# Ledger of designs, part 19: VHH binders against Geranylgeranyl transferase type-1 subunit beta (CDC43)

Target 1, 376 residues: Geranylgeranyl transferase type-1 subunit beta (CDC43), of Saccharomyces cerevisiae (p18898)
Amino acid sequence: MCQATNGPSRVVTKKHRKFFERHLQLLPSSHQGHDVNRMAIIFYSISGLSIFDVNVSAKYGDHLGWMRKHYIKTVLDDTENTVISGFVGSLVMNIPHATTINLPNTLFALLSMIMLRDYEYFETILDKRSLARFVSKCQRPDRGSFVSCLDYKTNCGSSVDSDDLRFCYIAVAILYICGCRSKEDFDEYIDTEKLLGYIMSQQCYNGAFGAHNEPHSGYTSCALSTLALLSSLEKLSDKFKEDTITWLLHRQVSSHGCMKFESELNASYDQSDDGGFQGRENKFADTCYAFWCLNSLHLLTKDWKMLCQTELVTNYLLDRTQKTLTGGFSKNDEEDADLYHSCLGSAALALIEGKFNGELCIPQEIFNDFSKRCCF
Key: E = the ipSAE of ESMFold2; O = the ipSAE of OpenDDE; V2 = 0.75 times the mean of E and O plus 0.25 times the DockQ between their complexes.

## First folded at step 4 (VHH)

Design p2b (framework vhh_7mjh_2; at its last look DockQ between E and O 0.17; V2 from the best seeds 0.00; counts 0 for: pae E 9.1 > 2, placed apart)
Fold by ESMFold2, look of step 4:
Structure p2b (fold): chain B 376 residues (1-376), chain A 121 residues (1-121)
Amino acid sequence: as target 1 above (376 residues)
Amino acid sequence: EVQLVESGGGLVQPGGSLRLSCAASGFTVSSNYMSWVRQAPGKGLEWIGRIYSGGSTSYNPSLKSLVTISRDNSKNTLYLQMNSLRAEDTATYYCAKEYTWLGDSRYFDVWGQGTTVTVSS
């Protein structure tokens, strides 16, 4: 995935593989564990290993087969006796709400199983219609946005969840994995017109997406990826796309060339951040924002590599946040590697190399293989 | 084992004050976004507020003048201070850990068992 050469590589590939493998090896094989983040841990680890050319289906397919037990199909106590399904994070009943079906765990599990090439599951066990009905129940009928789960007592959308662009992305990604492609496909399960209205309402005045007119690269990536999966990016005005590209380019922290003077105006500028991306104005660079900003640029223009300083962000990731002793990537050069930043740092490098599908956040070759199975 | 245990509930007179505690184990409170949520008898869940990993807070606007969220990192414990309590504040109070995907989220993956506060005379 990274530079190949006769000399030492800048990428500590073997350390990265061991880093991700350690997280899978420490994860209990038993479905009786109490950690409700198990689907996320699997997704980040399998994605990282896939990026570094590990055949995860061959190595982990049998070992991770227990993930199937986290798929729950249930009947709601409503007048229609609606059947829904999804994935839970834990099967243990002594942690309140740990067995509740939710959208994030469902997406993490589905993407992990795609990377494991568990097509038998998609052909025999997964009830795509009951899963899509769960997504339907999570849509806010008034705003068109989504919450992550249903309240277990009322079977209505959770009153404590935020309903933001992240869950819009997750909802649409799940439906896409279930086979929705056209507006008519999505409209069977969700109100796409209200969803588009919500997404457009999150546009910020000077470009990008965010809450309360505060643009943020994470929300921007979620909005753009959602629109891409809905084949609706062209519904954005040319001016908004230009403003968003400009905003995203200005997220790159730089002391070089024409961007030098802007870096001197940034109160949060730190020379160790040079080349990295910040998530919003006047914040420090962070490994994860390299991915969110680059993915957003990639979705908006084919010229994204020519427009941003990809060599500089590569240097930031490899020289400042790559942890050569342990493997993985850290948030910044002062912290230890963690699984989230290790996955997204690796994904950013893979995206620059052209080997990553940003819309579904999986390696491109895995996406291509899955798409053949769904489009047959 | 990841756990949250609330305590400090009980009977309080109208106009009184109460401080609830939430002891965390299996994870570090200061590395996570933590929230308080309540459920009045016969009603749905109501979000009270959040403390971010950096220590700043945000609150449900309808409750902002009545509550304060804080934490003690040395005890790995979250607190909810409630003042000027009214009968409608009678509820079971839960602390909750936010799900750690893409930052700010009101989705909660770890909940305590709750502690009951009754406001009456």
Scores: ipSAE 0.007, ipTM 0.358, lowest interface PAE 9.1, mean pLDDT 81
Fold by OpenDDE, look of step 4:
Structure p2b (fold): chain B 376 residues (1-376), chain A 121 residues (1-121)
Amino acid sequence: as target 1 above (376 residues)
Amino acid sequence: EVQLVESGGGLVQPGGSLRLSCAASGFTVSSNYMSWVRQAPGKGLEWIGRIYSGGSTSYNPSLKSLVTISRDNSKNTLYLQMNSLRAEDTATYYCAKEYTWLGDSRYFDVWGQGTTVTVSS
């Protein structure tokens, strides 16, 4: 009878709320340098607040007008005069030669609007087709991967940008939000088979996904989330799934012997990392990898809570990386809290509690409401 | 406190070389995507290049031949080597930390104060 010692919630909820609120308050401020990141800031902050049971739609509904202004349509200089749309990060920062519309800003904005419950926007204002066409143009025809932005001069993906698994996820997530649910739906806008081929090509020999056969938990989460959104997880072999699960479990730093096999190599075992997850082999635990690894496990198996040590993760987050004075979560126990790690740390906790949708990276309740109203 | 501090700017003659430094505090440079950005007087921001957490680099094609980005992990410092400087390279140079997950999106969560480079004969 493991008496769930209802010990006082170690979560400093009020401090976390204040932490996220402060970041939103800084958005109008003169910090010109944050203009490019406004959508990300909004997303992380709103997500965090939502996780900690703040009614963000009621409190921050005034931001919807501002966000809507960042949605733009443009015509490509192609033979077809293709109309595309998406979100820009800043209305002021015309970075020369930088595409104003990019996939990340678009996803951040859309997810934020979902969390702010601006359903009217999705129903009446958002041009889903032109947005989907933007995503379509971001797909590399040779590889099936996605670039983050377009070069408007060449109408091709920027050669400067990576086309890694992150952008695959972002692209597919955007299309999903636009109403794509089946392969047929996705195929209207993208080459789904090529995309799948690319994702599969990023499988590592020992499990998980990563570039150059270097497995990484972040890439793994992106790949699996993408496959989930595409209803294509079954395309993975059982062996690969098992190997991936095994690899992920070994990313959890535990005093109780998951390192038994690596005992000689992990001379850098830091007790401070106990219960945390690594992003890759022989690295330190990081708050964000708690989410990426747990999300991956969650997507791969229903028994994921039995396989990993969720209590230790919780302890790692609440006792090591949670900042009790300022609120938020830090990357590790030595650093200050930042918005990114605060959001993902919070998300990891929410995921453990079954309150978070890891596929779209938003609270489960908000996802449910969106799904009900936006009859896709 | 999370902070970036640029240094090494100054006056340089055309054709000269300059190495800028960016010291990070509160986070690890080698664990993040780091970028250099510049702003010429009266012009918008221009992305110079990036170093990935894995150590690989990407550059603006227009500047690729003139710049090299590197880092010293032991010093938690980012560097920008510039060669064959021209008058048009006169600008304030900024280092910036990218959002870890957004690597190529050029989203920056931390900026330095900038260091000014003037190329003048």
Scores: ipSAE 0.019, ipTM 0.274, lowest interface PAE 7.1, mean pLDDT 85
ESMFold2 (binder alone), look of step 4: mean pLDDT 83; pTM 0.832

Design p2c (from a28 with L100T G102L D103G S104D M107F; framework vhh_7mjh_2; at its last look DockQ between E and O 0.13; V2 from the best seeds 0.00; counts 0 for: pae E 13.7 > 2, placed apart)
Fold by ESMFold2, look of step 4:
Structure p2c (fold): chain B 376 residues (1-376), chain A 120 residues (1-120)
Amino acid sequence: as target 1 above (376 residues)
Amino acid sequence: EVQLVESGGGLVQPGGSLRLSCAASGFTVSSNYMSWVRQAPGKGLEWIGRIYSGGSTSYNPSLKSLVTISRDNSKNTLYLQMNSLRAEDTATYYCAKEYTWLGDRYFDVWGQGTTVTVSS
């Protein structure tokens, strides 16, 4: 944020930088060889540092070059000898003659390398076709949704594995990074009509998206971001869009103005939550849902800031969940900072400033540079 | 410095018991979801269980009767009690700090691990 360089600021920028840097500096010593989530730690940490104006490519590009070793290319034992590739979370967890690559670690690694501006890797080492084939194999042929990885026995996704909107978003984001833009581009690797059918089946009757008709802002953000990357937001009816906007606005807890009557009916309202967002009805406000709800509103309408109380959510983040002693953001006023909420709290502030790409969850300037270099 | 340090491992006879400790620095155990995870030699990671910020617990069904997770908030320390140990319980045991997206378990801080060897 520019606030720390040009005037008084409520943001403890140096503490935030140290918070994220600590997580990167501990990776080699605290997590060596055993850390299955190191791609996520890297992504959240360098995203947070980038938001707070650290040149992560200059500072960490060489130091994090070992991430390249997590790229695994393998041949499936099927009749076609299909070549797939992706990223693993840990090199020491390899199971002989089985794949341990998964969609979340693959997306985290790709986005991290974009932020590190490791364009040589994208141009020379990354096999985009085999990566896209891995995504293809993760699609369930009956539902059109995605699982996170392949069953090592069958080399296809289990019919009983999780296959919700999160993995639909991750799958489409990976293909988008690999260069898919048109329906025809995506159709080379996945069944987009079945995917769209699945996404639409997750619409809730009163707006938003969620499993079993229980709307949730995280699933809503995943669904809307997926549709945005597929250039398919127009497929939502006007009624559903309006119902979803209304549902999202009601996630902001407030005691001000006409929202006062609604806040009196909110069973989970707490004065310390004022201005924050909840992820679903009858829950407390949470830093991460500030991001998920704001991103969803941003995708649904160009003037989303006029519809919600962005000053109030900024006050919630800075006054209630920013941790001025340690840096970072906490889930809520009563907890300590953690990496996930620190990244998403920072992202929410950056989104409000217009400096964040919500569809891919990276700073906007980094996305612009990647797009220029890779000819999107 | 954010850190988790496991201790209490060692060589133990079959049928024995051990209590493992995990001391946390730089963050508060009771404000987070915390897990125990183990890795047997040549095998993948196996999730043992979780303690929620509110103090309730959840366990891997295959291990539920063999283990108990607890904590001491005044010491900022997580514990794993293991009973009736068998040779297949030989592993390196880790504690980990969770973060959650839509209910899924993701880990952002790990300890270095403590090794438990069960043999006669």
Scores: ipSAE 0.000, ipTM 0.197, lowest interface PAE 13.7, mean pLDDT 81
Fold by OpenDDE, look of step 4:
Structure p2c (fold): chain B 376 residues (1-376), chain A 120 residues (1-120)
Amino acid sequence: as target 1 above (376 residues)
Amino acid sequence: EVQLVESGGGLVQPGGSLRLSCAASGFTVSSNYMSWVRQAPGKGLEWIGRIYSGGSTSYNPSLKSLVTISRDNSKNTLYLQMNSLRAEDTATYYCAKEYTWLGDRYFDVWGQGTTVTVSS
């Protein structure tokens, strides 16, 4: 009976909490400047704190008023005077493009509100229809993909912004939060068939998703999460699923060369990356790709924990990229901890423990509570 | 108001040294990834290096031996020390605040730039 010596939790929970708290403290009301990333900062910080069992609703409820102020409605200059709504990153109105509603800020804000358990907001304040209309306007009619923001002058998607799989996910996630569950629900606001067509067009020959037939773990996670939210994972062929699983498994850096391509993979093997996941072939492991790859595997197969080496991932995160002095997680073992990697590193660990919803990228408990209260 | 203001540019002789400053307002430098970028006349933007929130630094391999990035937290100011300057280093130098989105890094705040001219 090998007493699993519960070795001291290698997770520095207190340090992580302090790390995330510090980032939230940087958002004083006085610094309400043009930080377009404030919603992201809030999301990552609150998510991290929630993962480490902080009651964020109790601790940061005072910030709800501030968050709510970033929700705006505007009228498009179209023939129909279409009313749209969403979140802005800054309340400063006089900066060109600063007051633009965009998909990322909107999703970050909504998810933060969910984690802060502001259910009243979703029931009484949020105009779901106008928000959904914003999402609708972001869809490219020619491709089915989504742009991140609208040019209010042209009522067209910004030509400067990419329309990759990330924005597909963000758009669908927003609609999901607004109450869309079936294809019929989504079709009320977007061309779901065109969207599906676009996603399918991003399939790579050897599995996974990416632009220009270059598979990428981040895009793969976004695509699969989108399909999951659309209840459309079954649209993928078995072969493609298998190929994708295989590709993902090969993204885990191991001393034991992936059986088939032993020789070339060994030349780039860095022991410091052992157990970590790559975003692409022949790249270094990155903390964030632990989440993207594991999330993808989780969505594709129930046996994902048996197929990948979750223990090695945990070791990679806790022993290599976890910062024991400052808290947080770094991109790799050479860099300092940052909020993005800290959030996703934490999320990866939580996912392994079955405590994280990878589809909406929030803690599972919070998702469950939200689902119960908002009658989705 | 969120802004970055570069200073310290000017005319310098080949082989000389120069220290550029970037004063931030509206956000805390030490809490963000900060980068230096330069643009030579008629050329594209070239990334020089960055300082992480934790204080560590990363540099363009082509410039690593010539540049050092630092910060003063009390002054909320970013610095770029350049040594052994060459004519090729003539450029407008920008400081920028970084943010990460889904694994990609972006710049959301830029300074106006300061011009460095290396000439005999």
Scores: ipSAE 0.022, ipTM 0.429, lowest interface PAE 5.6, mean pLDDT 87
ESMFold2 (binder alone), look of step 4: mean pLDDT 86; pTM 0.856

Design p3a (from c04 with Y102F S104E D106K E107S; framework vhh_7n9e_1; at its last look DockQ between E and O 0.63; V2 from the best seeds 0.00; counts 0 for: pae O 4.8 > 2, grease 26.1 > 24.2, SAP .74 > .668)
Fold by OpenDDE, look of step 4:
Structure p3a (fold): chain B 376 residues (1-376), chain A 122 residues (1-122)
Amino acid sequence: as target 1 above (376 residues)
Amino acid sequence: DVQLVESGGGLVQAGGSLRLSCAASGFTFDDYAMYWGRQAPGKGREWVSGISWSGGSTAYASSVKGRFTISRDNAKNTLYLQMNNLKPEDTALYYCAKEYDFLEGKSYFDYWGQGTQVTVSS
């Protein structure tokens, strides 16, 4: 019975670099239909390249001009003629989420510019106040949550868009990038107390965060990252933190059950998911949830590496979802690599290595450089 | 992968009606807001209508307000656009779109369908 000496899973760094580069090259020409997601594509590609030690600022600095063109200022049709600013996804299309200023595109663009080390832009070109005012206008006054974009006719948040924990994170992250560090800073632009109230309202009974008392790893990561950026993690009860940690640990797929100490064999155990993380209960492991869960654990406890099985996560990513031929990471072992999973898979690995800032979702080195150069 | 397939377009006389459909697959349909857009010849894409995940909230462009009605059947993963009192200015390729979600990690390229042609004759 030849014990397949599972040799140390090797990262195919060159293939990953090529994978991310290919996606970045596709941006100008062929897919007019994908204009709405260009900022996301750039973010994921640049992030991936940075994680794999590519000097993205040197190699892709020419894209900064293009990025800067997507920064738009506009005047709201309100009594105060409020000036807001942000990034659009496309200059050609007049579609919500694509052609209008929206929170996601704004964050993706800002983070990309940070990674491309355009510090001059942040210091001299970016109107942080008008940007922050945009974020302010996106906050729902009744709930404290955030919508992704504004209806320019009503100057109110879109009535059709979701306002879940994702947008809370995006909003707070943008404000953080704009220089907000204290509650007082945030309160200049948003109702921080209402926001906190909303986040707390999304706590699930058994731990973690999610809508309708349905815990989800992604939402949990967003909530915790938001709280971290607000320096408000301490507002969570110890019990809730413990419950959340427990819930997260149970998301790691294991033959012996979700917890190291459970003697009962998981009857639904899939060997292909071993060491991977689930987004929800009774779901298959997914590459992206490796990041969301690990990020959450990282934010909750310094001992997170001792509590979860990081080696198994690494093996799951490198042996199961890493694509050695094309580069990148897939959602699972059956699918092709895609940019999203490639980025988050890479981020998960980097996080384990202590090289990734999970709060802003960028490489730690880039975060450090940004923090030093941009006097907030 | 996210797939959006529009149907129901065609040639109609001014004042007539059409009902567009968009079949959605590859994502949890009832978790996302959905939208209709259109692109007229020689013009850029424009927003037409949106509907919340539950269908409880709807929005319309000023140009179609009162004439168009957006709806959805979450059980069938289908988005609809009822277009009444059509005008020549409504002639366009109509697209359905999904709300952007960075947590789903799905294809960055498939938030829009291929479109269905609506032609309104004078």
Scores: ipSAE 0.022, ipTM 0.481, lowest interface PAE 4.8, mean pLDDT 85
Fold by ESMFold2, look of step 4:
Structure p3a (fold): chain B 376 residues (1-376), chain A 122 residues (1-122)
Amino acid sequence: as target 1 above (376 residues)
Amino acid sequence: DVQLVESGGGLVQAGGSLRLSCAASGFTFDDYAMYWGRQAPGKGREWVSGISWSGGSTAYASSVKGRFTISRDNAKNTLYLQMNNLKPEDTALYYCAKEYDFLEGKSYFDYWGQGTQVTVSS
C-alpha cells in the first residue's frame, strides 16, 4: 500500500503483513479438531498481503498448491447425468448425503488462485463448463435467486438455505471468472432475466437493497456488484440510484464537519465511530461497512469521493480500527483485530486509493492481469 | 463471539423420544438458517436437519425423515430437534450449526456447538 503523505506512513504495513502471514501458517495445522473455512482464510490472507504489496504468487504459490486438491468434479443423479464441479472446504469431513462443494468456497478458491496467478491450473485442470453448470443448478427456477449448495437427493438448490443477494453475487462472480461476459454467455448457464427481476425486487422503498425489505449496505454492495458484472447497472432508475446514494451517505457517522441534526437521527451514533460507516440505520460503525458502503458508492457514481468524506473514513480506519501493535483491523476500536475486518479495512483503503477492484474484491492490478487472460 | 450450546441429550431406549435444544448467542439468530448434525463413534459428521431463518422451510436427511422435527423459537434464540422413534443407529453426538455468511464479522468459521450425547440402547 502506498503512503498518502510525504512523511512517515500512518499505515503499519509490516505489522499488517505479519498479521496476514500468521493466518496462513495456521492452515497447515487445522486438522487439530476445529473446522475452519480454509478457502475464506486463504482468500482474506492473500488478498490482504497483496494489498500490502507482497508478491503472493512468488511467495505462496507453491505453499498453497495443496488448495487446488479441494476442486471436486462429480456427476449428479439427475435425468441428464449432469457433470458439475466446485471447491470443498475440507477433504477430511465425510458427508455422504450431500455434495460438499458450495458457491462461497468455490469463489474464494477461484479468487485466491487468480491472486496466485495460477493460470495453468485454470487452463488445464479447472473445468469451467462443469463449474458453470454447478452455478446453474444453484439457481431457483421460479425466483431467479441462488442458494449456496445442492440438496443431494433432488440435485436442486437447498430448500432451507438462504437464497438472497449474497449468493446472487457469488454465482455471477463465478460465471464471470469462468469467462462469461455478454448476456448470451451468462444465459447459457442461468436465467439472467429472472435474476435481474429478483435483484430489482429487492430494492427498498427509500433506496438501497436489503434482506426482508430492510436496507443493508452489504446486500446493497452485493446487488450493485452483481449488476456491474452483468453490465446492467443502467437498468436501475435514476431516482433509485439517487435515493441509494443518499442512503449510503447517511451511513457515514460524523459529528466532525457535518450538520449535528443528523447525529440526533442516528440512534446508534457514538463519538468513537466518527467517520466510519454503519451497515443499516441505528447501528454502530464497523470497519467492514466502510468497504461495503464505499464500494456501493463507487459503483453508483464516479463522484463518490467528492460526495462522502473519505478523509474521515480513512481517519476512522487508521486511528480507530487499525491495530498498530498486532497488525490488522478490528470491527471497532473496542475489539481485537480479526482476519475479516483486516481484509476489508485494507480493501477500503485500497479502494480509496483507486487500487482495488470492488466488483471481484481483488486488487486492481491483479484484476487487470486476469482480464488480459480472460480465457485462462 | 458466536456461541452455540446444545443440551437435552441422554440415554433412551429404542423407540423412545428426546428433545434437543441449542441456545444461540453472539449473532442475530433470526437472520440465519440453522442445522443439526451428528457424529457417531468413529464416523464422520452427518447432516441431520435444517431450518430456514423464519422457520418456514425445513429439511431432513432420509435416515431421520418422519421421526425428527426441527423447530426454532426466534424470540428465545433457540433451535430444537424433537427426536421420536429413536433407533440404535441414532446414537451420536448431536451438534447445531449456523449458516455461513460472508457478510458476518467472522465469516471464516463454520460454527458448531460442542454437542450433546444421545445414546439409544438396544
Scores: ipSAE 0.427, ipTM 0.737, lowest interface PAE 2.6, mean pLDDT 83
Fold by ESMFold2-Fast, scan of step 6:
Structure p3a (fold): chain B 376 residues (1-376), chain A 122 residues (1-122)
Amino acid sequence: as target 1 above (376 residues)
Amino acid sequence: DVQLVESGGGLVQAGGSLRLSCAASGFTFDDYAMYWGRQAPGKGREWVSGISWSGGSTAYASSVKGRFTISRDNAKNTLYLQMNNLKPEDTALYYCAKEYDFLEGKSYFDYWGQGTQVTVSS
């Protein structure tokens, strides 16, 4: 085994870099439609470039100015005059949803700043306590789950949102970035026990996480990453961990199955899905589920690379969903490359190489640098 | 080319019923959770109901629980909302919405449809 990273020789690195660069170049001047999230575009583009060894802090530091302007610190009209802060998606129009601080934009901005090494701003200007208070306000007191933003009338969770495991992940990731490590740290801002109770209530009968016994690999990755950041993976029973590993291994599409003892022919097998991962049972393979499934397996067992067919998923990504002419990765071999699948497909390959931190969804080198600077 | 076409709205008396439909095309319908939302004049958008990709799980806003029923027909790529015991406060433009991929940075209320108007008198 070699810690020096040897990327797959079939990766069209130069074209992938240009693909991500195009998305950043379009941001200052083009009209991107009325529903585009610029924070998400910055995050996925910077992450993809960083995975392909671009020095993003040296080349794309000009995006920091735009992100800093979207940091809002405000006083709530409540009894305590609570000071909160976070990031908004746009300042162009003063409409409630456009200027509302929300969890996804806050996480994307913080992770982008970390990847761009904006440590001076992060350590001196950013008010981590007010960020954590915003997260605190987003927690549902009855069930312990989180919503994405606050209602301007009640200063409580917004009626616009549904709550689910994605927002639990985002909330805990923000608190982790703000310096929370121990249960005592998290308990200053959230009801950690109630959150754990909610996460455990989303376990499915035969393994994995989802809603009402319908397992889903995306929700599974969010739940496991949340538990990892809370240092609480050990609270899962051995049986549930084993069932979840088995469920995840069966998400890899193959004519013979993914585990070494499986030899049964899959009658519904499609060659175009060979080696890819599906998000749910009886569905087609999708580039993003390679990341969600492999991250989940990585969090559950040190032997994950021996248990799944990493060569097959690599071949699926490079031969089926990698776009050799344009750069980027598509959802499947029928669609064009898009930013989300390009980033997560690249992240899946980087995770296999030991170069990606799945819990915070950033390159491992960036995580290591962040950890050294935040150890006070 | 994602397309959602809502229908079935109209003018009804308080206590009446309506069944809304949403015809979906341009994506694999049974791979996504689906939602109904609404927006009344002078109010923000309100989440009404959601249904999982398989139809096995449903959820409702407190304001409609017990009166509205969400369902789907995956063979017909159609989402439904059965609305019973309608109240004047249910008057709104009703939208169906498709779930976005995880962490894409979009919300359940980035609608693909034009909506269908429901007006409850008295």
Scores: ipSAE 0.205, ipTM 0.607, lowest interface PAE 4.9, mean pLDDT 82
ESMFold2 (binder alone), look of step 4: mean pLDDT 80; pTM 0.808

